# VHH binders against SHC-transforming protein 3 (SHC3), part 34

Target 1, 186 residues: SHC-transforming protein 3 (SHC3), of Homo sapiens (Human) (q92529r149to334)
Amino acid sequence: LGPGVTYVVKYLGCIEVLRSMRSLDFSTRTQITREAISRVCEAVPGAKGAFKKRKPPSKMLSSILGKSNLQFAGMSISLTISTASLNLRTPDSKQIIANHHMRSISFASGGDPDTTDYVAYVAKDPVNRRACHILECCDGLAQDVIGSIGQAFELRFKQYLQCPTKIPALHDRMQSLDEPWTEEEG
Key: E = the ipSAE of ESMFold2; O = the ipSAE of OpenDDE; V2 = 0.75 times the mean of E and O plus 0.25 times the DockQ between their complexes.

## First folded at step 17 (VHH; framework vhh_7d4b_2)

Design k05 (from k02 with S50T; at its last look DockQ between E and O 0.64; V2 from the best seeds 0.00; counts 0 for: pae O 2.3 > 2)
Fold by ESMFold2, look of step 17:
Structure k05 (fold): chain B 186 residues (1-186), chain A 125 residues (1-125)
Amino acid sequence: as target 1 above (186 residues)
Amino acid sequence: QVQLVESGGGVVQPGRSLRLSCAASGFRFSTYWMGWYRQAPGKQRELVATISGSGGSTNYADSVKGRFTISRDNSKNTMYLQMNSLKPEDTAVYYCAKAWMITNPSFGTTEFDYWGQGTQVTVSS
């Protein structure tokens, strides 16, 4: 990715993730994204066809997911994916819905047979804390979106592999805790 | 329907080389991260190597680092494992694997949830 790539997708909302995704085994992480998609799709009128199959959530899974935030649910948005962030804006680009710095995004999932038209990613921000954000991506676009996210992960990580000692410990701690990236030069 | 088909296994002497192939279909190959796992008789599957969708990032188990090389050719929807300096302890069924969830590398290594049928590698005198 150069300056980034932009997609037009539908934002369905997000749901709080009450535990660190690193503390969960792989099967549980996968089930969390499926359950998050299910919960926000059920809450958003007019969501596209939904995924093909849904299992009832386990007791563990229900204890990991918290409150949904549906403020912009169902809105067509511009998603820009770059090595710096995932940036979500309204269609006229006048309002930022969310801006998630790459260091604050832990996982992304999408395009599997059960959730073919969906991308889910887990990120921290000051409004939603740790949450799983759900995008509806029509007509095979989900695999394009997840591919761009994966490429952004790789390119950002390669930059840090080449210069790991130049990252200030205090600034990194502040960035990973509570400060969104709104400007790349500051 | 996702299919992962491994090939290139066989019986070889210690110190020799093999190249494994994994032909993939049913998904956009270049999007997803892939890996090789192996399973010896009576043991659990263990990670051998992983490769990013672009091929630009790789990781290896300590037991194979320096001897094995993972690669992919996105124009052929094929992943490879070049296995040099083979040892008897490398004897196992080798599985091609993919993941639907991509882990940000700064948070950890991507884990896998879909597997092929496997190809047998036997390193014996």
Scores: ipSAE 0.568, ipTM 0.750, lowest interface PAE 1.0, mean pLDDT 81
Fold by OpenDDE, look of step 17:
Formats: structure tokens, C-alpha cells, sequence
Structure k05 (fold): chain B 186 residues (1-186), chain A 125 residues (1-125)
């Protein structure tokens, strides 16, 4: 990815995720991201979503999804995807909205068939803690964005594998799923 | 619309080989992780193999490691599963899968949410 790939997308905000995505099954992860997209789109005026009357969220989802942060919601942003991070900036002021290190991003997804123009990703940062960030990517751009994220994941993973010294054994990774990511201050 | 169409299944004797193909359409094929799943009668669907968008990374279930090879031709929007040294326990419906949701491999396995209709593979003496 070199210096990374940049897209112009709309940021819709984020919603706190109170549980680690790693501890959840695929079905639950899917439901969380879909619900996150739905909630944020409903909260942001002008968000393009023919939101069919969704069934009330399950008690489970309500327990996992926290408060939304709609700061910068509805803004056009420059999204730069690299092996290092997802960087969200305002096009004009170059103000950083968010800089999510790749290591802090656990999950990314497209929307459901009704929300194909949306990309959601879960990241940790000091401001939002663990949150699902929602991007509106129009005109088929969502596929490109999610593809780029996937490529970044792959490349970063390869880099990680080449540096064997810090790869906890796969067994230890499964056990450490419950251990809080100790930020090694390096 | 995303479409995945499997082919190449059949009935073979133990020790023989089969090559499955998955024709993909409706998305930028080269940007997505792809995979093969299989489901035997009365069993849960299980991951067989995965391949990155570029084809540079592959993963295999332990049960098929050394016997199966996953590959892709991005110019043809096609993914393949070369199955060698087939065993009766390999009998299953094999499904092509696309990753729309991506888990960071550093944190877990890639997950798939789009599936083909499957192709039957039967290994019987």
C-alpha cells in the first residue's frame, strides 16, 4: 500500500462497543455492525438509508452498544488507509478526526444488502475507547474501502509474521483473547 | 449482486484428486479474502482453506493440510481448490465463500458472509 490509499467519504460518527469483538461469534459481530450502522444513520440527518422499520434491537445488542459520538458526523473526510493506520481527516483544514492504528482495529465490515454504501470498523482509541466507526461510501466505493482495509490487514499481518520475536504462539493468542491488551509502552 | 458459483465436484475413489472452481462476480474479486468451506452430512460447516486477495497468504485446516491447495486467478475472477489424496472423510458439500466482513488476522480469523450454492464431493470406494 506504500503511502496508503485515500478515499473521500462521509463520516457519520461512532458508537461505543462495550465488548471485545474477539470474544463474539460471527453472527453477533455482524449484528453489532449492522445495528451500529442503523443507529448512527438514524441519528445523523441526511444519512441515505431507506431504513425500513427495523425490529427493535435485541436486549443483547443494547447491552453491547453504548453511546454514540456524533462529533464530525455528516462531514466529508479524507480517509487514508495504510498498513499503519486508518487516518480520518477533514479535506479542507486537514484536521485529524481520528487516527486508528492498524493494531487497534479488530474488525471491519460492509453494510447489509440495505446498507451497501456503508463501511463500519471497530477500533480502540483514547477518545472513544472501543467504538464502531461508520463511513458512508457512495457509488460502490464501500467495496473499495473494505477491500483496502482487508489488504492493509493482510500486509500488516505479513509484516508481523516476519518479525517472529513477538508473535505469541497461536495457542497463547486464543488464551490471551481474554487478557486486556496491555499497551506495551514502547 | 455478489455471485459465487462452485463447480468441479463429483464422485471419486479414495486417493484420487479433484479440482474445485469458484466463479465470482458482482464485486472486485482481487480485493477480498476468499475461502472454501465444507459441510458433511450431519456435521457443522467447517473452514477448509482461505486465501488473501492477492493470493499471497493461505491458510488450511489441519485435516487438509498438505493435501489441499487453495489458489486464485484474479484475472478470471476464479478461485480453486486442488484436492489431492482424497479420503472418505472429505465427503461433503463444498462451498465457496467471500469475506465481506474482515477480522484483523492479528486478532483472529477472517470471516465470510457470502456463500455459493455448493458442490458435492463424494469420496467412496
Amino acid sequence: as target 1 above (186 residues)
Amino acid sequence: QVQLVESGGGVVQPGRSLRLSCAASGFRFSTYWMGWYRQAPGKQRELVATISGSGGSTNYADSVKGRFTISRDNSKNTMYLQMNSLKPEDTAVYYCAKAWMITNPSFGTTEFDYWGQGTQVTVSS
Scores: ipSAE 0.159, ipTM 0.561, lowest interface PAE 2.3, mean pLDDT 85
ESMFold2 (binder alone), look of step 17: mean pLDDT 85; pTM 0.858

## First folded at step 18 (VHH; framework vhh_7d4b_2)

Design j01 (from z06 with F107Y; at its last fold request DockQ between E and O 0.63; V2 from the best seeds 0.75)
Fold by OpenDDE, fold request of step 19:
Structure j01 (fold): chain B 186 residues (1-186), chain A 125 residues (1-125)
Amino acid sequence: as target 1 above (186 residues)
Amino acid sequence: QVQLVESGGGVVQPGRSLRLSCAASGFRFSTYWMGWYRQAPGKQRELVASISGSGGSTNYADSVKGRFTISRDNSKNTMYLQMNSLKPEDTAVYYCAKTWMITNPSYGTTEFDYWGQGTQVTVSS
């Protein structure tokens, strides 16, 4: 990835996720991201309706998904993906919409047949807390974006493993409540 | 449409080797993690091995570590499982798997939700 890869995508906003994604089973995580995409697409004018026939959300999903933040929704943005972070900026690069450290991003999904033009990722930040962020990525770009995120995940993790003194035991990693891994700058 | 087609299964004696293949289509193969699952009779399906889109990262179940090797050829949209030193306990239906959701390795292992039809592997004397 080097200095990172930049994409032009549409930001659709985010939805708070009130429970740790890690505490949920995979099926539920998948449903949450899909539901988040659906809700945001319904709320944002001009968003391509991903789901023509929306089934009523389950009570469970409704209890997990919180308030939407639609600030900057519908805006074309510059998305820079690196091993350090996902950086979302306005087209003129003057305003930062979000800068999500890689350590704060837990899951990403996109490019599937039902949400072909969308990427969703879960990140923690001071503004949105834990939230699912939704990107509209048209013309096959969703798979490119997901590919880059995946590569960033992989490379960052490899870097982390090269510093064995800072590697929490797998058990500790699984039990650590979604706390961002603070690299102690020693 | 996503398609995962397993091949290479069969009946082998203990200590022998077998190579499974999974031909994938309907998605950008190199973008997504792939995995092998197996389900033995009367047991739950379990993850055997997984591999990143680039092939640069792999994970193995403890039960197969050192004996099995997962690999992929992105130019052929094919994933492989080289199984060496096979044991009767390895008898199962083996499933090729993919996912649309990637997990940050710092948060856990990647899980899968799309499966092939499976291929039978039988290890018996």
Scores: ipSAE 0.887, ipTM 0.937, lowest interface PAE 0.4, mean pLDDT 90
Fold by ESMFold2, fold request of step 19:
Structure j01 (fold): chain B 186 residues (1-186), chain A 125 residues (1-125)
Amino acid sequence: as target 1 above (186 residues)
Amino acid sequence: QVQLVESGGGVVQPGRSLRLSCAASGFRFSTYWMGWYRQAPGKQRELVASISGSGGSTNYADSVKGRFTISRDNSKNTMYLQMNSLKPEDTAVYYCAKTWMITNPSYGTTEFDYWGQGTQVTVSS
C-alpha cells in the first residue's frame, strides 16, 4: 500500500474481549468474531428490525466477551488503511473515532457467507482495551476492506523484517497487544 | 458455495517432482490467505505451506523448506504447490485450504478452517 486506501463504511461499535486471543484456539477465535458481530448489531439503535428469539451464546463465549461500546454506533465513517494503522474518523466532523496502530491489531475476518457485509478486527487501545471492532461494509465491500487490511499486515511485517528501528522489538510489541496498561515502550 | 478442487496428485519415485493445483471459487480469491495441508496415514493433518492473498508472503513447514514452493495466480483463481525432491515421508493426501480470518504476522501464523476433498500423493519405489 502506498499512502493507504480509504473506504466509507459504517462503524457499528466494539465489544471487549476479556481474554488474550493467543489463549484461544482457532475455532474459538472464529466463534468470537461471529458472536461479536451478532451482539453489536443487535445493540445498535434502529437495528435491522424485530428478530425472533435466538439461542443464547455458550457459557464459554459469554465469559470471553464483555461490554459493548456504542458511542459512535451506526455512523458512516472514513476508514483509512495503511501500513501504520487503521484510522477511523468521521468524514464531516473530522473527529477521530479510533486510530489503531498496526502492531496493536491481532487479526481480522469478514466477508464470509454468514456475515457477508461485515468486517471484524481485534485491537487494543487505551479507551476500549482489547476489543473486537465491527464494520458494516455493504455492496460486496467487505472483502475489499479485509483484503486491504491483510495487505497492510503483510507490508508492515516486511518493513519490520528489513529495517529494525529504535522501536520495541517484535516480541515486545506482541506483549503490548496482550497487556492492557503497557504505557512504557513495551 | 466455496469450492476448492485439488489436482495433480499421483504415484512417483523418490527424488521426483509433482505440481499440485487448487482451483478455487465462491469467494474473492485475491483477498485471503490460502494453504496446503497434508495428512499422512495414521497422522494428523499438518500445515505444509501457506501464501498471502497477494502472493507476497509464504510460510513453510520445516520438513518441506527448500523443496516445496507455494504460489498463486490470482487471474486464474488457482493456487499451486511445486513439490521437488520428494521423499517417502511426503506420502499423504494433500488438501487445499482457506480461511475467512487473517492473522497479523506479528501475532502468529494464519490458520485454516475449510479445505477440499484432497489429492493423493504417493512417493514409493
Scores: ipSAE 0.691, ipTM 0.831, lowest interface PAE 0.9, mean pLDDT 82
ESMFold2, look of step 18: ipSAE 0.666; ipTM 0.806
ESMFold2 (binder alone), look of step 18: mean pLDDT 82; pTM 0.833
OpenDDE, look of step 18: ipSAE 0.882; ipTM 0.939
ESMFold2, fold request of step 19: ipSAE 0.691, 0.682; ipTM 0.833, 0.826
ESMFold2 (binder alone), fold request of step 19: mean pLDDT 81, 81, 81; pTM 0.823, 0.818, 0.818
OpenDDE, fold request of step 19: ipSAE 0.884, 0.886; ipTM 0.936, 0.937

Design j02 (from z06 with N59Y; at its last look DockQ between E and O 0.60; V2 from the best seeds 0.73)
Fold by ESMFold2, look of step 18:
Structure j02 (fold): chain B 186 residues (1-186), chain A 125 residues (1-125)
Amino acid sequence: as target 1 above (186 residues)
Amino acid sequence: QVQLVESGGGVVQPGRSLRLSCAASGFRFSTYWMGWYRQAPGKQRELVASISGSGGSTYYADSVKGRFTISRDNSKNTMYLQMNSLKPEDTAVYYCAKTWMITNPSFGTTEFDYWGQGTQVTVSS
């Protein structure tokens, strides 16, 4: 991925996630991202409106999602994806809307049949806390965007394995790979 | 629209090899992680192996590590599972799997929510 890949997408906004995504099972994480897309699309005029017939959210899903932030809703933005971060800027690149360091991004989803033109990712930052950020892409672009995010995740993780910094979540799940021990020097 | 079609299953003796294939269509194959699950009769489905969209990262369950190799050919939209040194406990229906959600590896292992119809692997004698 190198210095990064830049896409022009629409930023629809974000919605706070009130519980740690790691504390939720996979099915629930998937449903939360789809529900977040649905809520933001319902709130933003000019969204493509692909969610007209969705089921009402369960009481559990409604308790996990908090308030939305629609400050930049509907704005075309430059999204740069690199091993360091997801950087969201205005079209003239003079204003940074958000810069999410790779270690602060937990999950990304998009391009599925129910949300074909959307990418959602969960990140933590000082302004929005833990939030699900929603991007609207032109036809076919969503799967390109999610693919670039996946490459950034993978390349950053490989950098960690070569020169480990012991990220807490990685350490807990891969202790055998990151276990500190002294070794006999040759 | 999305289709995952497994093939290559069969009946073999212990110690032999089989190669499973999963033909995928209806999505951009190279974007998403793919995986192999298996389910023996009366047991829960378990993840056997998974592979990143690029093919550069893999995961294996401890029970198959060193014996099974997952791979993918993005030019053919096909994922493979090379199963060597087969044991009777490997007997199961094997499912090709995909996910629409990618997990940052620093936060966890990728999990899957879409499966094909499966192919039977039986190791006996």
Scores: ipSAE 0.676, ipTM 0.821, lowest interface PAE 0.8, mean pLDDT 82
Fold by OpenDDE, look of step 18:
Structure j02 (fold): chain B 186 residues (1-186), chain A 125 residues (1-125)
Amino acid sequence: as target 1 above (186 residues)
Amino acid sequence: QVQLVESGGGVVQPGRSLRLSCAASGFRFSTYWMGWYRQAPGKQRELVASISGSGGSTYYADSVKGRFTISRDNSKNTMYLQMNSLKPEDTAVYYCAKTWMITNPSFGTTEFDYWGQGTQVTVSS
């Protein structure tokens, strides 16, 4: 990916995920991302309704999904995808909306037939804690975006494997990511 | 609509080889992780191998490491499973699988939620 790839997409906001995605089964994770897209799209004026026929949310999903942060919702943004991070900026590049390190991103979904124009990803950051971020990517762009995210994941992981000194056991990696962000006292 | 069509299954003797193919359609093939599952009689379905969209990353179950090779040809929208040194315990229905969700490998293995009809592999003397 080199310096990264940049897309122009619409940011719709995010919704807090109150439980670790790792602690959930795959079906539940999939449902959470779909529900997140649905809820955020409904909350943002002008967003195309993602689902024509929305099933009522399960009580379980309602307990896992928290409050939405709709700051910057509906804004066209510059999304830069690299092995380091997903960087979301205003079009004039003056304001950073979010910079999510790849290590903080657990899952991404895009191109689903029911949500063809949307990309969702789960990331941890100090502002939103754990949240599912929703991007509107029209005209087939969603598959490009999710493809780039996948490539970034893959490349970053390869880089990690090549540096043998710090390969915690997969189990230890899973635990370390659940460790609270210790503020590196700089 | 997503379609996954498996082929290449059959009956073979122990120590022989088979090559399975999965023809995929209805999505951008090169974007998504693909995988092979198998289900033996009376057992749970298990992940055998998976491969990234680019083909640059692969995963193998411990039981098949060194014997099976997963690959893909994105120009043909086809995924393959080369199975060498087959054993009776490899007898199962093998399923081609895809997902819309990408898992960061640092968080775990990619799981799948779309499946083909499967192809029978039988290893017997």
Scores: ipSAE 0.869, ipTM 0.931, lowest interface PAE 0.4, mean pLDDT 90
ESMFold2 (binder alone), look of step 18: mean pLDDT 81; pTM 0.823

Design j03 (from z06 with S50T N59Y; at its last look DockQ between E and O 0.70; V2 from the best seeds 0.73)
Fold by ESMFold2, look of step 18:
Structure j03 (fold): chain B 186 residues (1-186), chain A 125 residues (1-125)
Amino acid sequence: as target 1 above (186 residues)
Amino acid sequence: QVQLVESGGGVVQPGRSLRLSCAASGFRFSTYWMGWYRQAPGKQRELVATISGSGGSTYYADSVKGRFTISRDNSKNTMYLQMNSLKPEDTAVYYCAKTWMITNPSFGTTEFDYWGQGTQVTVSS
């Protein structure tokens, strides 16, 4: 739908990702997401801990994650998911926490058994650079949220594939991500 | 807990067809993107096909394009792989797969980290 779907969730904050996620194997990308959730949850005052079984992070994982931004940590927010963007606002819509265009969002994860109430996504913006953003979602809502994000990814990509004059940058960027002489931030 | 149970494998002659099924439980099936992988003797696991949660978007490895069709029935929590024009090179254990992480397609193909037990497909003269 044109205006998107809106959820009320808790924004926990974000952590800078110091390397391109594309340069890491899939297992490492998954571990980075889990570690980002853990670090942000531990840093948020009064946050409910869900990581009682987490091992200490490896030196490698700690070196990939940078500084956190907790400016809006613990705030209930309105998250609107559309084919254009993920828009994060205060419930009164007086403050925009972030507006991440679909082209700037590389990965999303949510509903994992160890992080059942969390959704994380990696996006670029001018304030936080490449960062993993963490949302806390109540009972079962994480699966709704990640489902909506996945649908937005799918629909946006189908639009660009079905209009070849609109995707030369996508094709070029995907090829350059695979070339050894070019590095891109994801 | 997540359970993925493959079925429909067997021994067939080249040129014939098989339909694989994957019964899924322990998660909200329609939410997550799914896939099929295969592993031939002496080779690493390779991606065969992926399908979005809605079923509206699919991806196929070049080696199976035009011959295999991935589909899903969200009312039955079941994913399928229709395998036509089978070749001896298609001989492998086929795995149903899921992941909790979705890759934006403009950044790459979604990869998977949870697997079923697999079902053997053997194509021989």
Scores: ipSAE 0.632, ipTM 0.791, lowest interface PAE 0.8, mean pLDDT 81
Fold by OpenDDE, look of step 18:
Structure j03 (fold): chain B 186 residues (1-186), chain A 125 residues (1-125)
Amino acid sequence: as target 1 above (186 residues)
Amino acid sequence: QVQLVESGGGVVQPGRSLRLSCAASGFRFSTYWMGWYRQAPGKQRELVATISGSGGSTYYADSVKGRFTISRDNSKNTMYLQMNSLKPEDTAVYYCAKTWMITNPSFGTTEFDYWGQGTQVTVSS
């Protein structure tokens, strides 16, 4: 990806995910992402309703999804995707909305037939804790965006594998991500 | 609509090779991770191999590592599984799989939620 790929998309905000996505089965993770899109779209004025027929949220999903942060909701943003991070900026590039390190991003979804114009990803940051961030990507752009995220994931992982000294066993990797972000004292 | 159609299964003797194909449609093929699963009689479905959208990254179950090769031709929207040195234990229905959710490999193995109808592979003397 080099310096990264930049897209212009609409940021719709995020919703807190109160449980580790790793601790959930795949079906539940998928449902959480879809529910997150639905809830955020409903909360943002002018957002196209993602689902024509919304199933009532399960009690389980309601217990996993927390409060929404709709700061910057509805704003057109510059999204830069690199092996290092997803960087979200205001159009004038003066303000950083979010900079999510690739290592903090666990899952991303986009191009689903029910949510064709949306990309959702789960990331950890100091402001939102663990949250699902929702992007509106119209006119087929969602597939481009999710494709780039996938490539970034892949490349980052390859880089990691090439540095043998730090490859914790897959089992250890899953455990270490549940460890609280120890601030590396720089 | 997403379609996954497996082919290439059959009956072979131990030590022989088979090549499975999965023809995919209804989505941007090159964007998404794909995988092969298999299910033997009386056993749970298990992951055999996964491949990234670009084909640059692959994962294999330990049981097939060194014998099986997953690949894809994005120009043909087709994924392949070359199976060499087949064993009776490889007898199963093999399923092509895709997902809309991308997992960061640092967080774990990619899981899948869309499946083909499967193709039967039988390895017997």
Scores: ipSAE 0.858, ipTM 0.922, lowest interface PAE 0.4, mean pLDDT 90
ESMFold2 (binder alone), look of step 18: mean pLDDT 80; pTM 0.815

Design j04 (from k01 with F107Y; at its last read DockQ between E and O 0.50; V2 from the best seeds 0.71)
Fold by ESMFold2, last read:
Structure j04 (fold): chain B 186 residues (1-186), chain A 125 residues (1-125)
Amino acid sequence: as target 1 above (186 residues)
Amino acid sequence: QVQLVESGGGVVQPGRSLRLSCAASGFRFSTYWMGWYRQAPGKQRELVATISGSGGSTNYADSVKGRFTISRDNSKNTMYLQMNSLKPEDTAVYYCAKTWMITNPSYGTTEFDYWGQGTQVTVSS
């Protein structure tokens, strides 16, 4: 997976997850991701429907999900999946929407028959804290995306067990010699 | 619909081996992580082993480590559990399982939410 695999997908937004997903049983975790998809999809104009049939969320689910961030909602984005991170950029690649290092991503799901075109993943970042991020991936692409994420999880974990990385940082060893003797500026 | 069909169960003597198979359909098999659960009479269902979509990462319950091997053949949409050195306490119904949600291994073992009907394994003299 080296420098990564890039997909063009639609970013729908994210919704804060107010409790650790690990503190929840597995059935609740899967319901949280489905509810997150539903809420974000309903908030984005022109998004495809997530569910064929929607039920009101339980009181428990409503207490676990916080506020949505729809700043980039509905935008086609470049998603790069690598062993280092999931990187989300605007179409011109000049603005980073999010960069989630592998260690900050806990769960990912996608391709469920009820939400066939969606991928959701839970990650922490400084802007959104712990949030469920929602991607719309049409025409069977969701299965490719979740497959790439799963492989990135697997390969990164193998690297972690070997710590550190096997790729040398040639210029990092020489950075102390590259530091200028100049004094700090005011 | 997701279909998981287990086979290969039976009655065997302690110390012998069995190989369980799980034929899968209704989803892209190689994409998703899978596992085996078992349920002994009067006990709760327990996770036995998990395997990544590629087959490159596996995990095992302590009670079966070194004796059981999970594997998959993505060209045949089939997952396997090789069960060696069987003990009476391995007597259970064994279930093939899959999930749409993958846990980053750094955070824990992937858990599962779909099971087949199971196959009975009985280890007795």
Scores: ipSAE 0.686, ipTM 0.817, lowest interface PAE 0.7, mean pLDDT 83
Fold by OpenDDE, last read:
Structure j04 (fold): chain B 186 residues (1-186), chain A 125 residues (1-125)
Amino acid sequence: as target 1 above (186 residues)
Amino acid sequence: QVQLVESGGGVVQPGRSLRLSCAASGFRFSTYWMGWYRQAPGKQRELVATISGSGGSTNYADSVKGRFTISRDNSKNTMYLQMNSLKPEDTAVYYCAKTWMITNPSYGTTEFDYWGQGTQVTVSS
């Protein structure tokens, strides 16, 4: 990624996630992301409807998804993806919308057939707490963006492993798939 | 539509090798993490190995570490599992897997929710 890759995308805002994504099973995480996309698309004027037929949200999802922050929603933004962060800026680059360090981003999804034009990622920041951020990425751009995020995850993690910090062995992570991930109190 | 087609399974004696292939279509193959699962009779499906989109990062279950190698050829949209030193306990249906959701490795291992039909691997004397 070098200095990073920059995309022009539409920011649709974010929705607070009231529970740790790590504490949820994979199916639930997927549902949360999809529901988040659905909600922001409904809330943001001009957003392309993600779902033709929206199923009513389950009580469970409603309990996990909090309020939306639609500040800057609908705005075309500059998204820079690097090993350091996802940086969201206004088109003129004068204002930072968000700067999410890679270490604060837990999950990202993009290119799903039902949400082909969207990328969603979960990040922690002081303003939004834990939130799912939604990007509209049309014309195949979603797969580019999610690909870059994935690459950033990978590279950052490799860098982390090179640091003499107590990192759990990768093999331990494979075994812990069925175990609730303990939130490292960061 | 996403398609994952496994091949290369068979019956082999202990200590032998097999190479599984997964042909993928319906998505940008190089963008996403891929993995192999297996399910033995009467057991739960378990993750065997994962590989990043670039192929630069791999993870293995402890039970297969040092014996199995996951790889991919993005130009062919194909993922592989080289299985060496096979044991009877490796007998299972092996599934190719993908996901739309990427997990930051700092938080855990990428999980998967799309599987192929699987290919049978039987290790018996």
Scores: ipSAE 0.875, ipTM 0.925, lowest interface PAE 0.4, mean pLDDT 90
ESMFold2, look of step 18: ipSAE 0.615; ipTM 0.763
ESMFold2 (binder alone), look of step 18: mean pLDDT 81; pTM 0.821
OpenDDE, look of step 18: ipSAE 0.868; ipTM 0.927
ESMFold2, fold request of step 19: ipSAE 0.664, 0.660, 0.654; ipTM 0.807, 0.814, 0.804
ESMFold2 (binder alone), fold request of step 19: mean pLDDT 81, 81, 81; pTM 0.824, 0.822, 0.822
OpenDDE, fold request of step 19: ipSAE 0.870, 0.873, 0.868; ipTM 0.924, 0.925, 0.922
ESMFold2, last read: ipSAE 0.619, 0.641; ipTM 0.785, 0.801
ESMFold2 (binder alone), last read: mean pLDDT 81, 81, 81; pTM 0.820, 0.823, 0.823
OpenDDE, last read: ipSAE 0.871, 0.871; ipTM 0.924, 0.924

